# Ledger of designs, part 178: VH-VL binders against Cytochrome c oxidase assembly factor 8 (COA8)

Target 1, 167 residues: Cytochrome c oxidase assembly factor 8 (COA8), of Homo sapiens (Human) (q96il0)
Amino acid sequence: APERGAERRDTAPSGVSRFCPPRKSCHDWIGPPDKYSNLRPVHFYIPENESPLEQKLRKLRQETQEWNQQFWANQNLTFSKEKEEFIHSRLKTKGLGLRTESGQKATLNAEEMADFYKEFLSKNFQKHMYYNRDWYKRNFAITFFMGKVALERIWNKLKQKQKKRSN
Key: E = the ipSAE of ESMFold2; O = the ipSAE of OpenDDE; V2 = 0.75 times the mean of E and O plus 0.25 times the DockQ between their complexes.

## First folded at step 17 (VH-VL)

Design mi12 (from mh2 with light chain Y100W; framework fv_ebronucimab; at its last look DockQ between E and O 0.54; V2 from the best seeds 0.69)
Fold by ESMFold2, look of step 17:
Structure mi12 (fold): chain C 167 residues (1-167), chain A 124 residues (1-124), chain B 111 residues (1-111)
Amino acid sequence: as target 1 above (167 residues)
Amino acid sequence: EVQLVESGGGLVQPGRSLRLSCAASGFTFSSYTMNWVRQAPGKGLEWVSGISSSGSRTSYADSVQGRFTISRDNGKNSLYLQMNSLRAEDTALYFCAKETPFDYLWGTYAFDIWGQGTMVTVSS
Amino acid sequence: QSELTQPRSVSGSPGQSVTISCTGSSSNIGKGYDVHWYQQHPGKAPKLLISGNSNRPSGVPDRFSGSKSGNTASLTISGLQAEDEADYYCQSYDSRLSGWVFGTGTDVTVL
């Protein structure tokens, strides 16, 4: 017999995520997209018996997530700001207002916007090249430390089996 | 020139509050975890608090938990420490320190750049 | 009890070697966390001397060396010079405290 869900746990309407992992979670969780970066954050589990090597991996993953979210949040804001500035400057040059007669925000068509997209890509090409290099470097390091952690866990499992048999 | 400059120290009465600032220059402030470390006169170093590169993760020593709040403004290249309910035992020279990035070979962090400190004296 | 124990003072003549011990517990050095070392001259900020147990940052003379075994880390200054007269601190992470811990500090005196 299904129970009716009359009681609600959330009180926030919108614009702010209220995602929470389960109370007794033993696993990492992937949350909803961040408002500014559009990336899904990982909510990292910290086991009670976390080894120093496991901590190194977790810190690397956490710092990489923060680096990635900061980069894309900044790029998304810069894109939006520069797009509006471009539209404003081109409308001003053409002698047009910022609003249409209906009060809607005036825009440029795709042909008129082509100069903005080209300019934005060229300005950010070097920045994205360095981002890609660092992204691969970080992911290689994460994979390397994941391998180290896996070997450590196998060793600990074998040590426990050997202890049970030899005593 | 890479440097950290602390400010906001002074003489305060017990139970009052004080806010420390640390201005960073010569490096990409938003890329690094930052820490506060204090040193009572004639005593050793004591870690106080740390904050991740984005500001989303914070940590505190037991002695200051619930009384101090670390924060940062990456747009202003600034680190802060709000110190509430100050006690005589909080009297110290307060340093801000930058952590190194994750060493992909060794996997550790160290404090490679320090400010000269700002003195906080809590006395009645 | 201090989280990381160092001798209060160590002394040596110019050109000699001195060693500073740093003893922790099963929640820090003994668990396998790395040890870092800092040098502090009077009235100055600490300076990173050794990171990751034994690695020297750029600009640190090779007469400074570090090692770690069990619950104990060691900093050795070979060929002691007058400028090495300072306070020295070890640092590790502590899993029980979920934070950084420093040693009690060692005053190195050059005779």
Scores: ipSAE 0.676, ipTM 0.872, lowest interface PAE 1.2, mean pLDDT 85
Fold by OpenDDE, look of step 17:
Structure mi12 (fold): chain C 167 residues (1-167), chain A 124 residues (1-124), chain B 111 residues (1-111)
Amino acid sequence: as target 1 above (167 residues)
Amino acid sequence: EVQLVESGGGLVQPGRSLRLSCAASGFTFSSYTMNWVRQAPGKGLEWVSGISSSGSRTSYADSVQGRFTISRDNGKNSLYLQMNSLRAEDTALYFCAKETPFDYLWGTYAFDIWGQGTMVTVSS
Amino acid sequence: QSELTQPRSVSGSPGQSVTISCTGSSSNIGKGYDVHWYQQHPGKAPKLLISGNSNRPSGVPDRFSGSKSGNTASLTISGLQAEDEADYYCQSYDSRLSGWVFGTGTDVTVL
């Protein structure tokens, strides 16, 4: 019995483009789009005197970014795989080869591809609903912590002004 | 059942290398920050290293910086600790620990799931 | 590595209340980082008791409570039971170390 080769689940290589901003930067940096997720990674600046609240906000933003990167990297991989399988299956059904007479990759027409997109969206509907729900939860939390950090910064500025007036 | 299982511990000589593994089950491993914590015999807990959910960010205790490397394979639900240039002071029970989900109200992180540990003994 | 300071041991009779202190510095607890508490029985892995200064995870008895003031956090065990005999560790983040720090540990004995 031929050993069924364990299909190496091509897990998207965690090759997050290591965009390294200049060491002297005091700002967040946006990298080029990731090749798998197509999302631009943000390198978050860490201030020398980062408060615990600022750290929480940064961690939440970083975690949310990683969550998004992983989701879309996997989704795009799945999409690409299923799309290729669909094309191959349809071409085979039509008695067509995978390559045209000119040696180009055989493609399906727009109508046939529309069926694929509809099926793919239908199949992944629940996954996208959960993603959207979690996306909103994370972004609301981020906004909430941004508000807290803003208030903390205002309070610290007011305290510093009072101390300067008392001296 | 949510579980972490450490392996790869053993007896090694000073200056040698060892690789620890932690197998995760019962949860979405790729969604959580993972940590290594060690405990020397009859001593307290010491944080060793942490790695973000994607593996893009790593952190180390000063005691192991430059000698240890934390990594993960989310496809295998596995966490690793490559330990190089081992010292007698590295003798400890090594725990794999999972961070809690992000608390959207308080933004707190703690270690909610622990393995049983794997023993590393560094001796001549 | 900088550790949070805990008493070496605390003892109490069944039904009594005991308190374990965890003292940090301006780079950890005093800076405002949260404190977590763990219980460890002999030969077992640590178990999370308190998260974020005072939050109890599900399955942790209400006799365990956490508080924080200034540079010091406290774990109180009310109605001490024989099963509470264990080592207890506090944990916090340290900005100077850019990492987690644990307390020195406290051995709780039930008399």
Scores: ipSAE 0.808, ipTM 0.936, lowest interface PAE 0.6, mean pLDDT 91
ESMFold2 (binder alone), look of step 17: mean pLDDT 92; pTM 0.946

Design mi14 (from mh2 with light chain S95R; framework fv_ebronucimab; at its last look DockQ between E and O 0.56; V2 from the best seeds 0.70)
Fold by OpenDDE, look of step 17:
Structure mi14 (fold): chain C 167 residues (1-167), chain A 124 residues (1-124), chain B 111 residues (1-111)
Amino acid sequence: as target 1 above (167 residues)
Amino acid sequence: EVQLVESGGGLVQPGRSLRLSCAASGFTFSSYTMNWVRQAPGKGLEWVSGISSSGSRTSYADSVQGRFTISRDNGKNSLYLQMNSLRAEDTALYFCAKETPFDYLWGTYAFDIWGQGTMVTVSS
Amino acid sequence: QSELTQPRSVSGSPGQSVTISCTGSSSNIGKGYDVHWYQQHPGKAPKLLISGNSNRPSGVPDRFSGSKSGNTASLTISGLQAEDEADYYCQSYDRRLSGYVFGTGTDVTVL
């Protein structure tokens, strides 16, 4: 009995782009698009005197980024898999091989692919609705904390100016 | 039920290596930062290491920096701690701990779920 | 590793109020990082009691309250019960350590 090779489920390697910004950078860096999510990762700068509020904001931004990366990486993998299965199924139904006479990968026409996209969007509609809801929630929170950090920075600058005038 | 179950503890000699595992259930493991916290016999709690939800970011206590490696497999709902160059001072009960969901108002991070712990004893 | 300072032990009679202090520094509590509190019974895992200085998770009795002022956080247990006999730990973040820090722990005894 031939040993059924355990299909190594290619767990999407957590291929967070190992984009390392220069050590002396005082700014956030944007990396190249991730190969799975197609999202550009941001490397957040950590100030030496980071306040607790700034840290909270940074953590929220980082977590939101990771959340987005994971979502789209998974979604793109699912999409690619289902698309391939759809193509194979349709070609088989048509009595066509997976390769053309020229050796190219057989493809479906735009109309047939439109059916796939419609079905995929319909199937994933609820998932996308939850994603959008959570996306807005996270971004509103980020904006809120950005406002708090801005106010904190203004207040700290005013205190420093008062201290310089008193000396 | 939300649960964390640690395993892989045991008796080891100094300088040896050990790998701890933590199996998560009852929640979306891939959405949370996970941590290791240890407690030496009759002592207090000590934070050891943390790993972000995707595993892209890791942090370590100075006491274990360069010797321990935290990792995770979100597909298996599992957290790991590779412990190398073990010392007598590493003798402790090791807890797996989950961070709370991000509080969108206050931005607080605490440990809301803990495992029962796995005992690591480093002795000659 | 730097620890937050707690009293070694606190005792009280049933129905009394006890307060546990957690003293940090300008690199943790005094910098403005939040303080969390945990209860640990003998042979059990820690349980979260207070999150973010004063917030009680679901299922935590209202007799537990947290506060913070300057470099010191406090856990107050009002109406002390026999079941409250346990070790209590504060936890925060330390900027210098770039990590979480726990208190030394306080043994609460009900007399």
Scores: ipSAE 0.798, ipTM 0.931, lowest interface PAE 0.7, mean pLDDT 91
Fold by ESMFold2, look of step 17:
Structure mi14 (fold): chain C 167 residues (1-167), chain A 124 residues (1-124), chain B 111 residues (1-111)
Amino acid sequence: as target 1 above (167 residues)
Amino acid sequence: EVQLVESGGGLVQPGRSLRLSCAASGFTFSSYTMNWVRQAPGKGLEWVSGISSSGSRTSYADSVQGRFTISRDNGKNSLYLQMNSLRAEDTALYFCAKETPFDYLWGTYAFDIWGQGTMVTVSS
Amino acid sequence: QSELTQPRSVSGSPGQSVTISCTGSSSNIGKGYDVHWYQQHPGKAPKLLISGNSNRPSGVPDRFSGSKSGNTASLTISGLQAEDEADYYCQSYDRRLSGYVFGTGTDVTVL
């Protein structure tokens, strides 16, 4: 089974740090696996004081999640559909029905299925190469914007500290 | 060629409904957030509604909230706007517009491709 | 009814520069959200001129430039040409409305 369309990450939200003061904030929420993509969606918290830069990061993360979920949902459906069609075609060529004598769905052995897996990988190789490229581009952009947000937060803390000392 | 084509406009009485369609071609429709923007005759542009690339997130201007429903079918490369309880002030040319991809340096989103618009007239 | 304020019209002679202002509030431009600019010729769909305050998409001439400061964004057309005669709209995001807002529009006339 070369298709892996499963969860990449199941990260529980954190409420508070170990020894930091409690913060008045909620956290991102991770939901159950989506039926078609088998990925867990993140439900993003939108703080009242969200900056425009923080919004850009959140929108990038939301868009990346939607892109990833759509890709794997489509790939999982394509894989399942083409697999069933392959089995159906090979059973008909062998003169067999879609069901065994016991009423169970007929299938092919691992050696017979190897032709399907080989063909599927070959047909989809370029698509997955571009997916991987785009995945890394998106993750680089997310990391870059996380850095920008971190710097913005440090700058805001320094400005607030200057105001307190000057008053 | 990259193209957006709206349809479904027409003359309708107040309180009635219309469904607008926007057919996309020449780009990967499922990759982009889509928006509806309207322009009343002789007036400026007004954002109406937006929908995320998968369709899972929607937003509406206050003037249409609860009356209009945006949707998309990525399998048909189509964007829709269901307009219920139409009012005279909804009379406008309705455009569909595609958002640009995320700018990896500056995070900019803008509306780079627009359709020609479909006219909706709400009048007794 | 929250919208971005633009002058109703501006005019200039061919070769001159004109500047269109776009004034918002602390919930949109003043909060720091990006400003985009669109050109619309009569009977035509809008066309993106400037994104992200100052970025020109491919195919947009160098004579169009944008800037933003405080609550105000500006579009400048240097070396005004006859085909620049059109309506111009700014656009930003508004945090309070949780949505996009457009400017009132500016009719540019080439004398």
Scores: ipSAE 0.695, ipTM 0.884, lowest interface PAE 1.1, mean pLDDT 85
ESMFold2 (binder alone), look of step 17: mean pLDDT 92; pTM 0.944

Design mi17 (from mh2 with light chain S95R R96S; framework fv_ebronucimab; at its last look DockQ between E and O 0.60; V2 from the best seeds 0.69)
Fold by ESMFold2, look of step 17:
Structure mi17 (fold): chain C 167 residues (1-167), chain A 124 residues (1-124), chain B 111 residues (1-111)
Amino acid sequence: as target 1 above (167 residues)
Amino acid sequence: EVQLVESGGGLVQPGRSLRLSCAASGFTFSSYTMNWVRQAPGKGLEWVSGISSSGSRTSYADSVQGRFTISRDNGKNSLYLQMNSLRAEDTALYFCAKETPFDYLWGTYAFDIWGQGTMVTVSS
Amino acid sequence: QSELTQPRSVSGSPGQSVTISCTGSSSNIGKGYDVHWYQQHPGKAPKLLISGNSNRPSGVPDRFSGSKSGNTASLTISGLQAEDEADYYCQSYDRSLSGYVFGTGTDVTVL
């Protein structure tokens, strides 16, 4: 009869990792979708030798992620609320109840729902235009800082090569 | 007008708790990292805590880690500092401060808007 | 270690140039982090004076200038004026503390 080992509690969610391989192999981690924004957050790895420029890039990526999550969380909430209000208003106008005979929430057909989607897009067009502008601005900035980090790493590699040859 | 207004300071006994508030107006509060900075009477500035724009990332000075909790409510344009297990050395004027927008060319972050401060006195 | 070192006080006559040093360590200024400067008049909140080592925000006179070299940053006030009498603080990030650090503060006196 085999001996029973000690039972251990497992508390880590599947979208994050408790395991970190040897230091040079640790990487950023993509977590599960956020409940409100439906976006997957990046959990950033901070290496011990992170340079100030590398920190600036990481902070820009973190802030951009938070900006994006806040925008879509707000838009998703507004969409859901306005969708329910639209359905309720149209059912009331048709003299129908909010629930079917089976007790499920009543809804509208695809043609009727198309009216909602058109109205929502039209109402929010300018907001999404500003979002797209800011999205491009942020991603160009991230690319710019990625280039600066790459140049810094090349420069440091060349300095180390010169030091090894002189020592 | 862009401003930050702190409140909630006062006289409190050691070991007790106090909650500071900071009301923001005149700018998009949810877009910026916020910080608490304190200044003991006759002393210099000491950074206390910071919180990211969404509230998902927080940081604390070693002197307050585990005792203080920073939080924010972006719907109310408000920043908070819950101060537990207060000590005499926590006596200070507490400022809230807004970080600058990310500088897309140089990547600098500085504290560009400060409140007037709220005084916390921890004494018997 | 938990703070950046500044001289306790600096004084000068009107029109003179004064320089305030801010000395850190390899975990903050010496690692290459930016230095910011704040001016604080008595009874007032701090005001951002210099950001990113040398950038002047709008409304800051051009007689204020900043620089950084090694683990030391400097704030220079050229053409000292009576209204420059205040406390000055440097600020940087410290990787070992994973947080911001301020200097000890410098009281500038206009003679």
Scores: ipSAE 0.672, ipTM 0.874, lowest interface PAE 1.2, mean pLDDT 85
Fold by OpenDDE, look of step 17:
Structure mi17 (fold): chain C 167 residues (1-167), chain A 124 residues (1-124), chain B 111 residues (1-111)
Amino acid sequence: as target 1 above (167 residues)
Amino acid sequence: EVQLVESGGGLVQPGRSLRLSCAASGFTFSSYTMNWVRQAPGKGLEWVSGISSSGSRTSYADSVQGRFTISRDNGKNSLYLQMNSLRAEDTALYFCAKETPFDYLWGTYAFDIWGQGTMVTVSS
Amino acid sequence: QSELTQPRSVSGSPGQSVTISCTGSSSNIGKGYDVHWYQQHPGKAPKLLISGNSNRPSGVPDRFSGSKSGNTASLTISGLQAEDEADYYCQSYDRSLSGYVFGTGTDVTVL
């Protein structure tokens, strides 16, 4: 009996829904929200005649996007974990089970959850400050490079017009 | 101390597979693009592959396209290179290399940290 | 394989200045991509010397300088020292390859 060689399908690491835009698209595409970060990924178009400056801008935008995706994915996981731990701890302290008599997941009231949110925000305050600082730094850099690219494009258009007038 | 340590090199026959690993320490591994660069004995440097900080984007040299797969585990601070269908011309010292932080003024990308390399020898 | 062209070897006496050229094409250096320089001693990993055509990382002596014009980048080593004996590589990005490209390497000898 010939042993059917199990084609080990190289399972691409399952995590990031690789939104693949149509190959013929000449535009940036926005994907669905990521399941972990809840951020919509942007697939950046690469022009056939991409300049080094345009490439730098694209790379910066891509890196910034990945940075944001990682930050919020981790933050959301941490939040979800800590929230669940808080709920479980509080229910246990109250002598309540994790499920109601109706079989529903036991929940805390809005006031008790407000304490969790306050504590979570306080605990993560410094992390959020650093995130915001870096967010502004990256976006200022992106804006700066966008300006440079715009100037480059204008200059190239002017040169092309001059060449057409001289011929 | 910032360090990259390659492993997994060895002697293999043509057509076989090998997996290289690179362990990173002393920096936030998940924040940087990582690369593999190789050097054949007595030859120059050749870029092999790159992977973005999240692993969402990968790139390969034409010489290894379709045969090699770059991957990373940010939780383990590890970079990998799966090498399939190895050829004699793949014989080289393989370096793990970290890209510089993005220069917000000039937007330059260089390799600022290198490992010591791991030797891969492909011979019959 | 598309490589940036470097002289095979360059030599100089202690205290002299030597220059290594790195010649590319319209798909890499000539397109305007940045050039980086690396030093590699025998049996060692490459070390970054120059980033972005002319920027020195911390710890790199000021005797190393980089420049770029047209399709050619240059590394100048002023006041050549015995410790500068090594292989030197330029590196850039090539659009046609959609990847990084290195120079052929230059062996610098101190006489």
Scores: ipSAE 0.763, ipTM 0.916, lowest interface PAE 0.7, mean pLDDT 91
ESMFold2 (binder alone), look of step 17: mean pLDDT 91; pTM 0.942

Design mi5 (from mi1 with heavy chain T108Y; framework fv_ebronucimab; at its last fold request DockQ between E and O 0.51; V2 from the best seeds 0.71)
Fold by OpenDDE, fold request of step 19:
Structure mi5 (fold): chain C 167 residues (1-167), chain A 124 residues (1-124), chain B 111 residues (1-111)
Amino acid sequence: as target 1 above (167 residues)
Amino acid sequence: EVQLVESGGGLVQPGRSLRLSCAASGFTFSSYTMNWVRQAPGKGLEWVSEISSSGSRTSYADSVQGRFTISRDNGKNSLYLQMNSLRAEDTALYFCAKETPFDYLWGYYAFDIWGQGTMVTVSS
Amino acid sequence: QSELTQPRSVSGSPGQSVTISCTGSSSNIGKGYDVHWYQQHPGKAPKLLISGNSNRPSGVPDRFSGSKSGNTASLTISGLQAEDEADYYCQSYDSRLSGYVFGTGTDVTVL
């Protein structure tokens, strides 16, 4: 029995964005779109006196960003592969070569591609539903922690004002 | 079953290099931050290094900064620690440790899963 | 590396309550970072006992409780059992080190 070659799940390489914000920057930076996910990474500023709550928020945002990057990188890779396989399969079924007489890559018509998109969306529907669920969960949590951080900052400002009035 | 299995430990001379591996199973490895923690014989626990889920962020203890490199291969569910310029003080049992999922209420991370460790001995 | 300070050893009789302290500084526990606790039996890997100061993971007995006040965290073991004989470590984050920090460890002996 031929050993079914373990399909190397081509995981998108973790594209470390080579974008480095200026060292003296005191704000978050948005990098260029990642080549695999097409998402623009945020480079988070870390203040010297970051509070534990601010750190939690930052870590959650960073983790969520990485989660999104990984999801879309993999999804885009899968999409591209399946699209190519679909095209090749359909061309083969039509008795057409992968290249036209002019040497261009043979393409399918819009109707055939619509079938691919429909099939792809149907096949990945559950995956997208889970993604959306988790996306909302993460973003609600981020918003919640943003609120906590805002309250903490207000409280700290009030305490500082009280100390200045007492001296 | 959720499991971490460390390997690659051994006896090495000072100044040499060693690469540790940790194989993860039973969970979505690519979704979690991973850590290395070491324990010298008869001593306490010492955090060594952290790597984020995608590997885009890494951090190191001062004791190993510039000598050790943490990396991961999410396709292989594997964590690595490249240890260069090893010293006698690096002699320890090295544990691979998984961080907890983010607590959406409290936002803390702890190490919920540990391997059994791999022993690294640095001696002349 | 600045370790969190724990008592070297704590002992108690079966059924007694023992408390392990974990004292930090203004850069870790005192700054408000969470404290976690681990149990380590001889020759075994550490096991998460308490997360986030007082949260008990599933499978951890209710006799284990954690608290934090100021720059000190505490692990209390009520109704001490023979199986509780182990090393206990607190863990937190230190802003000066930009990394995790463990306590010095406490050996708990059941008399």
Scores: ipSAE 0.873, ipTM 0.955, lowest interface PAE 0.5, mean pLDDT 92
Fold by ESMFold2, fold request of step 19:
Structure mi5 (fold): chain C 167 residues (1-167), chain A 124 residues (1-124), chain B 111 residues (1-111)
Amino acid sequence: as target 1 above (167 residues)
Amino acid sequence: EVQLVESGGGLVQPGRSLRLSCAASGFTFSSYTMNWVRQAPGKGLEWVSEISSSGSRTSYADSVQGRFTISRDNGKNSLYLQMNSLRAEDTALYFCAKETPFDYLWGYYAFDIWGQGTMVTVSS
Amino acid sequence: QSELTQPRSVSGSPGQSVTISCTGSSSNIGKGYDVHWYQQHPGKAPKLLISGNSNRPSGVPDRFSGSKSGNTASLTISGLQAEDEADYYCQSYDSRLSGYVFGTGTDVTVL
């Protein structure tokens, strides 16, 4: 049961949720979905004796999380904005108002909305290809540094064994 | 053309507040960690504060912890430093600096772009 | 508060090599943190010269080189030129302070 220390936001954009992990955790934590990106942030543990290599890995993971959350938060906002603009344009072409007489937003049927989804995917294709390229580069780098950290930890254990045998 | 332009420096009395700004252009501001570094007249460089690319993580030198607040507005390509409870020892030229992206082979960050600085003088 | 120790000044004639030392402790350079080097001409902003101990960014002349061993990093300027007259700072990270630290600075004079 994680400890909670922040209230939920309802209007302001953020790249990371206001979740606060337990004060004395010795493990990374996965928090609740961020309101704008819909991604779950990882809250990283910083050990007292973190090596420089371990710090490099942690900073790379933290930077990658922030980059990923910011990308999807911006895409979600763009999607919402372009969706409303599409609906408004199509309703205007039909000679319809933006709201029904009951006060609810007028909308389009599923077939008409499929045109929007196709146009949005096509329009943003190149942006998503650059995102995928960068995503793979970051994940390969993370894996590479995880290997370096694992080797460092094994080597330190072997040095500790040799020290015990020497005493 | 990549640029960082600081502003908001001036002469203030001890105990007062001042807010520095740094305007970024020529690069994707929201992709990079940003820093403030200061230099007292005739002295060396001293790191002040760091803020992550999203603004969600910050760190401070011990000498300013609790008095200074770093922030950023990625929509305006701007970095800020709110300086409260100013002391004479805060007198310095304040630089805004951009970190490089993570080096995927060697894992380092460096300060590759600097502004020209804005002068803060704290004196009675 | 904590800073990396550099000589106050270093001088050399045009064409000579000079080396600037940057000595830290077991909580910074000695722990294995990277060292970066910056050049600062009078009245100007610092400029990155060397990153990651020895990497030379694009646009930096190849007469600048860096190395690190133990608690000490070194910047070498081979073939000194008049425009190399400036202040030079090393920079690393310190685990005890949980922050970046700069060297005391070295004034390079070209005779």
Scores: ipSAE 0.685, ipTM 0.880, lowest interface PAE 1.1, mean pLDDT 85
ESMFold2, look of step 17: ipSAE 0.666; ipTM 0.866
ESMFold2 (binder alone), look of step 17: mean pLDDT 92; pTM 0.945
OpenDDE, look of step 17: ipSAE 0.851; ipTM 0.946
ESMFold2, fold request of step 19: ipSAE 0.668, 0.683; ipTM 0.871, 0.878
ESMFold2 (binder alone), fold request of step 19: mean pLDDT 91, 92, 91; pTM 0.942, 0.943, 0.938
OpenDDE, fold request of step 19: ipSAE 0.872, 0.860; ipTM 0.955, 0.950

